# VHH binders against Putative ABC transporter glucose-binding protein TsgA13 (tsgA13), part 23

Target 1, 363 residues: Putative ABC transporter glucose-binding protein TsgA13 (tsgA13), of Haloferax volcanii (d4gpw5)
Amino acid sequence: TGGDTGDTDDTEASETTASEGTTSGTTTGDVETTDGGGPSEGETVNAAWVYISEIGDLGWSWAHDQARQAVDEQYDWLETEYTEAVAPSDSERVFEQYAQGDVDVIFGTTFGYQDPMYAVAEDYPDTVFEHATGYRTRENMGRYMGRIYEPRYLAGQATGMVTENNTIGYVAAFPIPEVVRSINAMALGARSVNPEATFKVRWVNAWFDPPTAREAANALIDEGCDVIAQEQDSPAAVRAASDAGVWTSGYNAPMGQFGGENYLISPIWDWTEFYGPTLESLHEGSWEADAFWGGMETGVPMLDEWGPNVSQEVKDQVAATEEQILNDELDVWAGSAFEGESDEFLFQEMSSFVEGVEGEVPS
Key: E = the ipSAE of ESMFold2; O = the ipSAE of OpenDDE; V2 = 0.75 times the mean of E and O plus 0.25 times the DockQ between their complexes.

## First folded at step 13 (VHH; framework vhh_ozoralizumab_d1)

Design j3 (from h4 with Y103W W105Y; at its last look DockQ between E and O 0.38; V2 from the best seeds 0.00; counts 0 for: pae E 5.4 > 2)
Fold by ESMFold2, look of step 13:
Structure j3 (fold): chain B 363 residues (1-363), chain A 123 residues (1-123)
Amino acid sequence: as target 1 above (363 residues)
Amino acid sequence: EVQLVESGGGLVQPGGSLRLSCAASGFTFRSYRMYWVRQAPGKGLEWVSEISTGGSLTKYPDSVKGRFTISRDNAKNTLYLQMNSLRPEDTAVYYCARGSTYWQYGSGTFDYRGQGTLVTVSS
């Protein structure tokens, strides 16, 4: 696929089940016939992705589907398919349908799929399951996520350096550890270079709700925020900031087209660096359930290109800090209330704000 | 600002090997997928290899598959091309190129390339 970064959503252009995942007439995934999950060494791999949203936007599901397309092109032994817009309450049925068929591995890409997938994985021990963002595993069910808080910290430094009135707005999804972690990392980054920086948070209470995200961004701007960051599965907050002439940092996908002259940078995902090795391990017969928690060293969490008006001084500061993170010379949590916390805590349990973020995390 | 400097070209006999290097600077190397492309005398540019940002995915046209290996060292900001079993038709200027959609694996487009290094395969 070509360079579709920054595209607008096409409601009618969304695909339902867009893969060529037609079974080629072999029987695989029979729960009675195989142990330890996955296909035998060297066999074809049939892989399915289950997405919470439409793949036509520049959000979380889009980023996963770009990686699905990339691995589909890469491997002649791989057949891929997907089902989009699957609500968590419907996901058990979708996982069961795949597990009953010829699918060798099922990727569930949202937190709400955890318990449905966990239940289905028990009933289908010969099928492999991989769950994004969760914390539960089985012998045939791995989990995966990236330490996006690392590039969030770096983007945070950029926000701290460009703000003139020291007030940065954050259009947030849900008050869950994943989002709290991102807000805190961005604030710590900003305050590492600008101790006066303060963050105002507005909760959309959705991953994807462009009208509400736009309204939240505009409200933050009206409250005096001169930089808008966001954690949403759409570019709506970035577009609102651009329309208002305010610096902006996006999320998930390259958003330079939407931020234009006011674009700063975005934390983004390259899921090929997880899916490629994982699918190869299935093809080779060496897959094992794992708890992938990769940082920037893996290439999964990363930064987008800088916006056109970002100064060299900002770029140099962020590059120096990135090098420290990559060399394990900087812990993004050092000096904060979360210094010394385990990866499990950082991943699953963070529920309060660091200094500089206004208010408290809603219960 | 973006700089890509290739090295390692030279004269080699058919069946020989060369290793090309590309030193990158002026951008965040690890965030970009990278290409090797080549231009034979009097010909257009030909895609030779592609590598994903972390190096997990690589791609080759049939003309070089099995003989060439792309790799990267993100800690050293360096891209490599190991070329084995070289043939006279591999004679070209080889360029290191930066992808324009730095994490979208499989795209054929790029926005910057270096000055190139000459590889000559001749008896």
Scores: ipSAE 0.218, ipTM 0.656, lowest interface PAE 5.4, mean pLDDT 86
Fold by OpenDDE, look of step 13:
Structure j3 (fold): chain B 363 residues (1-363), chain A 123 residues (1-123)
Amino acid sequence: as target 1 above (363 residues)
Amino acid sequence: EVQLVESGGGLVQPGGSLRLSCAASGFTFRSYRMYWVRQAPGKGLEWVSEISTGGSLTKYPDSVKGRFTISRDNAKNTLYLQMNSLRPEDTAVYYCARGSTYWQYGSGTFDYRGQGTLVTVSS
């Protein structure tokens, strides 16, 4: 009985484990360089300005609009629009309207526009926003201001030289770092040449309120101020001082015509040196959000013309100090409580007065 | 004392080029808009160029637009006028002039000017 040895040929099926080569597709994420939504090179740039007040007869809005007109004339590829007398509460709507109208860049020119512009900029990433005087930025929102404290120091120095009773009045807008910085710079300038000089401040709580500004100036004069400085978008305080026969320093625009024989000098703006390069960068497709804070070296913050009765001694002193500022030989804040402070602090945090300014900054 | 001293004038043929310079002193040059003006024989003063404080903006009348270029070097307190494609009608005394401290749009107004430099364009 032959035992048929059934050779069970165990065909070991070699499972060829196909090693799936996980080609890690290096998704080169094409960083789509989000072509910053500026106009393509060589296209027309459409720019809009929004002003807090009527352009009117000189002032802050007027200075911006003079620069708008200058760049409009300069660049054949530029179209400009503006809306004046826009309250901060209405500014969001105005910004949206421009953005919806395919404006390439919107310039908001007052502090109160900061939050509305910041909000609108989020919704319109392809529109460029530029905000004057504020702190906030986005990828598509820059900010700009001049170091007006430099010409404020110089104007202050002039006030310190001409005062006879060592009491200078300041018609202020709002108790914000910008205004506090300007007051302090003027006081430091005055005290650099007259250590006995003191400042009285009255707050208008508005950028443009000619009646209240006039009243504030008159009240300061009644309190014995023989020089009146101001931070308003009008010459009302300058006129009040002129009418009273006291020295006066204006602000934002040349105000000599309103100060008459008692006119001293004013810190003013020439925004062409900001708007020009900014618009060129937009037209070239190279615009990036930044924080412009140019000094007198840029030509943005500057002094206007001297009054007709200002002595040569005052002019020479201020000119010498101006040269030191321009050569970085003089720190405006040296010897003050703000010596060594950062630009960020100086721009955003200054909330107390230097020695020689009477009272306290309202909280 | 404010001083403006022009140089670079001379005789040139029609179609030629000339570069004028103005050395400024006695004031903070960088704080002022600057101008070139000219006076042809028997004519009034004509504005021919304007430049902003930092030099970002320039302005020209149609008579010289595309042919003249104003520029400045604030570090050197110097103003320049490059004149190309000169014409006989460009013959004049050219003056460097200080503008107002603030930009006066469309103005050719100035408070100081130099003694001038003569440019003669003739065949």
Scores: ipSAE 0.648, ipTM 0.849, lowest interface PAE 0.9, mean pLDDT 90
ESMFold2 (binder alone), look of step 13: mean pLDDT 83; pTM 0.837

Design j4 (from h4 with R33K; at its last look DockQ between E and O 0.63; V2 from the best seeds 0.00; counts 0 for: pae E 6.9 > 2)
Fold by ESMFold2, look of step 13:
Structure j4 (fold): chain B 363 residues (1-363), chain A 123 residues (1-123)
Amino acid sequence: as target 1 above (363 residues)
Amino acid sequence: EVQLVESGGGLVQPGGSLRLSCAASGFTFRSYKMYWVRQAPGKGLEWVSEISTGGSLTKYPDSVKGRFTISRDNAKNTLYLQMNSLRPEDTAVYYCARGSTYYQWGSGTFDYRGQGTLVTVSS
């Protein structure tokens, strides 16, 4: 979800917006230098998150902030703060403000933060930076993302098993490798159990646009899709499918409330499984810049709880396939045009559909 | 049907170690926070540890912190408790328990537990 286009700026007036940041107000002093040792193991870690959107969106930023709250509660040596709704064009200033302060690590959660963060990291080599979804690094700047295509494949199997029309709709964001990868993985999953399954894609050209996402979902239903999947930072497509009595799979956040009786399952994120170990490594002094690309074995990309009417047969099939993924016994891309492609290609270059997805990726 | 089957209990001298295992089935193990809880003879239920869905976050009461280590293997649907430096006060039936709250959020509650495995620490 953190593609190039996270430039949707919330227009809330300053008086109605609140920085939910828990500024620590930590005083820096050198009283410990009089002891001859200075700061040592067990030092407080001050961490800041910078989000593209508001944390209440039930989407990408929400998922990251759930994890911030969890680690904040977990570690007595950790102080956290955040700034939400930061457009990429404003992000350099926000990163600099944190780096000039008492912040030890800054997490930037969208692709559009890449170049701003990369620049600031050069100027503040003593501050640690972690960038979600990007491909650039520095000695003090790591990158991280999860292989969401693994739970997408699994959710895809569920769609393939429940469709009666063999026609599944996908309400998509942008025609970029991240989204194409998710569409392809879901289609491969569906077709692994139902070779007749086909996918119809409608592009919202936004991560968050509930009216347009609803319209796209309804259009797909009108075209004969009896299952609606989506890649949006809102539950609007899921709600539209539920209102129409159509099976639905969401994204980012648990969406059973919105899918109701028609809810299948959703690929979702648990970023605590990245942030926890990362913050511990900072606290212990062992952090190193790396390129985290974790699959379901890490717990970062995962599946939501099943909907109330999903059959045991569907659950058993998905569980068996999940076990294979967790044991490195299944390549999601096997038998497809993308079999054997590098992680770099999968991450940055996938721009065409697999068999069973109608049409071509827009250029 | 949710099933949790504990094993690895037994008789051990003070200062000794035991490793408990819990085999889980009938639910998506990796999606639930898990707990170890215990019940000493004639006492109420006491939580002993908790672990996040992916295993990265763990929590312990002061009575066992530093001596007990919870872990999980989501590929094998198995929860573990490594118990070191055991004391007579650790004598209890130990239960593996599934958190009531799906995902990470919420606290302290569970909806299923196993039959338990007895740990006896005695000279």
Scores: ipSAE 0.067, ipTM 0.581, lowest interface PAE 6.9, mean pLDDT 85
Fold by OpenDDE, look of step 13:
Structure j4 (fold): chain B 363 residues (1-363), chain A 123 residues (1-123)
Amino acid sequence: as target 1 above (363 residues)
Amino acid sequence: EVQLVESGGGLVQPGGSLRLSCAASGFTFRSYKMYWVRQAPGKGLEWVSEISTGGSLTKYPDSVKGRFTISRDNAKNTLYLQMNSLRPEDTAVYYCARGSTYYQWGSGTFDYRGQGTLVTVSS
């Protein structure tokens, strides 16, 4: 009978679900500030320059080398090297050779070095590269140029004032935006004071070809140009103009000694105002890749001395215009087809002539 | 005509300071390296400072290094020389001078100079 009611004590085992607090370890990724591979503060900076031509007595490469010599003299922590007369096709090898050495920074000083330098810079991230006149950059590759169109405009005014037949010759290198911009700026300057001024352009298709540059200048003179301007790494066109007794404007370096009594003025460079600060930034560990395009306010693009027979009227006009440019009161491109264009366009895309330049830019 | 006009000279005690100014005209001031030079009584001309066109580089002889500072204001066509910790041996006529070349950094060569300003350091 006895129905022993076995009390099955159902001990509910309370499974204490331990909530594993997933500590989201905020891995503060230490952004290793990749200390940009520049020399540590106080170390020697090793810098190399690569030149398209022989340094010679005057010109583009010469102006760069004068600045190299200046910074070499200035900074006891700086060692400098250079290689001259490097063709663009050989430049990659030269850049690699420096980068494989103990060089901290390499300066490539011609447009044709852009692609080779860009390629080498990828392979050597701890080496700093600086490219003159080009538009390409990397984390370890800067670019630099001066707004030489400013002193070109000013030199252009001088040409417009002295011409008697309103025909000015220009001995040009290559039909690239840099050269086109310089021609246009000079033409705009000339026409600002002489609306009847016209420009004839001869293309040398080289940065350094003294014989062809001389021939081009003589051809322009034979065509009736009574002023010769040039964009070459030599004074050959200036000499040709001087020999013919026509006014002349040089380029890159002071060329008054070659222009003689017919010398006007030249747009020239003082690259110490770029190389100095750049090298200091490397030495301080503060260098960053940038796009330098300094105007006359920096001292990089400038004018040399006036020729001995240039009138005070010309000097006064140019000085007044220079002041306007320096005070941002004058846009060189105002009233032209290029008014309101971006710096990028002005630097990289200008491929047509302004009014007063004869012919078309070769394609 | 190239003109350089110095000012700011005077009598100062040893350890004192002066600031010289040079007003430039008649040329494109910003296109030239500039110099300060001095001539002490009975001595030759001594270069005492050099500055680049934009002012990025400056150079001094050991005689004035750490005591003198050259600077320029291209917008004002003005060159300056700050002179600190002046000594009796700094007594001279100080001249502002235009560089004779566009380049050749550290050459100390000039083509024009002003009339000068007298600095006398005496107790």
Scores: ipSAE 0.767, ipTM 0.901, lowest interface PAE 0.7, mean pLDDT 91
ESMFold2 (binder alone), look of step 13: mean pLDDT 83; pTM 0.837

Design j5 (from h4 with T109Y; at its last look DockQ between E and O 0.46; V2 from the best seeds 0.00; counts 0 for: pae E 5.0 > 2)
Fold by ESMFold2, look of step 13:
Structure j5 (fold): chain B 363 residues (1-363), chain A 123 residues (1-123)
Amino acid sequence: as target 1 above (363 residues)
Amino acid sequence: EVQLVESGGGLVQPGGSLRLSCAASGFTFRSYRMYWVRQAPGKGLEWVSEISTGGSLTKYPDSVKGRFTISRDNAKNTLYLQMNSLRPEDTAVYYCARGSTYYQWGSGYFDYRGQGTLVTVSS
């Protein structure tokens, strides 16, 4: 049960100050602008990331920033900077400021940046823009996202195999297609190995609200859920499950230290597998706008390490299914109402639950 | 149980080449960053190369950069090190080692290593 230690309480991402908002770059007082957009082949690449939240949240922005740090360390020809906690309503100004300066590529990491970035990209055709999670593009604006529903399905199988009550709780963010897709994939995974598994969903209506996420997890446990999954930008639900001695699956970041003895596994991101090749293509002068939709075969969406008490039988089942996904031998949506739907539909239009998820998606 | 089994070591002349292999089992290989590390006679461990989970990033110390190439085949759960232009100071036992995406890229931290394979570079 509650083998959690006080050492992890101060590690909870409730305090999210970045050491510095920019690791390198031009000061705001500079009046000189560069004439060159996009780098010449073999020259320095200046890259900027714009994050919706602070990077200390162990969530979405954290995962992107881990990759920024990795590519910054990797490439001596690369200089990186970032701006965190940029509301969508302020993002046009931030994109424009970067585009006016020495920045060759701007990464915008949330859906709400789509239209602001799209507008700025038209005005700065020599600057490259990459937008996560969106669907709009320009000649100088690509888009990217990973098929996280693949490792969600796999984590789902693990939840289905370990539950004794056949009742799995899901601490969810917002009732939008992205989250509904993840819930459905996890439920399909669980039911592929345990047809009696059911999911109970509680909506936090925030990506980051540790107290509310903890309360939602505890409420689901009180309702009989013996496994807690979550889609939050913090480990709070995982910690709540750990404190209660309940199996748990996290999201975005490796969460084993927070889940303790009952940690299962988490769907996570390794954005280095997108940012590395993209930045190399800019350095080489070969970059082109595209719609990156990488699955597990790319290494972008993945699973972290198994918890200490997960059985070999669970690990073997998930590994076998992962190989099917990697070989295009399994459609995670097969047999569901969503079988055969386009990536566009899955991204933008999924608004109902699959069988085994209690209730209806809120309007 | 995590296992890492190195092979491909041997005796080679200065300027020669060797290709090391590491067969991985007992864990989800594609989910881990991987390292080659080495230990020269009477010395401590020295990292030699790091590779990201999909292989998009690789890193080398100056002592081997341009001569050694790390690669991985995730379908075969195998890590490789191509060693060219070998020098006597490259003589060491070479180990395959497992890292994690949790740790900073370039940190050199790993939690498991194999038994190693001996590379001897002698004229």
Scores: ipSAE 0.305, ipTM 0.699, lowest interface PAE 5.0, mean pLDDT 86
Fold by OpenDDE, look of step 13:
Structure j5 (fold): chain B 363 residues (1-363), chain A 123 residues (1-123)
Amino acid sequence: as target 1 above (363 residues)
Amino acid sequence: EVQLVESGGGLVQPGGSLRLSCAASGFTFRSYRMYWVRQAPGKGLEWVSEISTGGSLTKYPDSVKGRFTISRDNAKNTLYLQMNSLRPEDTAVYYCARGSTYYQWGSGYFDYRGQGTLVTVSS
């Protein structure tokens, strides 16, 4: 009884586990082009200016505000605001207040605003910041300044031509590269036409201190300076020189009305050529952070009108030199210790005087 | 010597257009704001346009706003005035004028002007 043990060959069907190829979806991270936080094309641009001093009667803040008024009048799509007399220590709060509002761009107009603005710009990426005279930038923070050393050189030539004592006084603000550069440029200009010209510098340690500026000018005059130049946000030094019957060069704004019969010429600003294009770029959505350092070719740094008693010889000399500067035929720094230096050095690092400037830059 | 030489004036019908030019010499043209001014017969001098040093800003009185366009070519030392939709009241001698740096933007003040070019708008 042979029990036929039917070997049921259980053919285990090997389930071929199809390895689902995990298609690593290359998430093309849509680089959200973070649309630079400027207003959309055709929208109203809200712009704010922050000034170190009262706008007052001429000066640095006044020059900026004249340009603000000009663009405000021209552009129907622009609304402008300003806060004046803001100390650097208070500027962060003011920037934040604007940024928390519906302001699209904030212009900070003094060197001391650099760090506060830089800090606030990080917290408000959709607000555009523009800082005058500083060197720091962000994606949403530009910087701007004119090459005022060009018209300083030219004004310097005028001082070198009119001085009888070969001693020019300079009422300076702070011992920073900006001011040092201006002094040096003026000295180089003066010495280009008068190799015997020397400069004496008095430091006010403020951008706006009319009493101290006047005292500094008078002290320089008492020391034998027969020409007074200045870097202050007031005409006080110019007035002091005028009162003493001494030749004078002002700064920032036309100061002929304060210099009287002894007025030479002043390096001044026309910021319309910066603010106009900048605001247009914001309105068009094309604004990018940059480092503007325009020369006389832009119209931003320039000279005002000559004083009433300036000779034609002085005017002709300065005009000829101005043309050379505008045609890139003259390097202001040629023959000086700063010949061949980079723009970065000239902007940020200049901390010593050229030959002909007496003393040393305070540390 | 500062020189401003206007050209392009003439007779035009009402509603017509004219383009004036001013050739500047004897000064650094790019460093100055520029103006067009006009003087109608028996009237005083009237400011009609202002342009900034680089040409980024322009200003017009209401009398010509929307009809006139000032422009400049600093490389050519040339100022322009495009005049559209001309009216009989636009009849005047038109002068190119150099802005005084003593006066700020929008002041309408100038220190030099050319000899002028006559624009006559008549049917």
Scores: ipSAE 0.607, ipTM 0.838, lowest interface PAE 1.0, mean pLDDT 90
ESMFold2 (binder alone), look of step 13: mean pLDDT 83; pTM 0.845

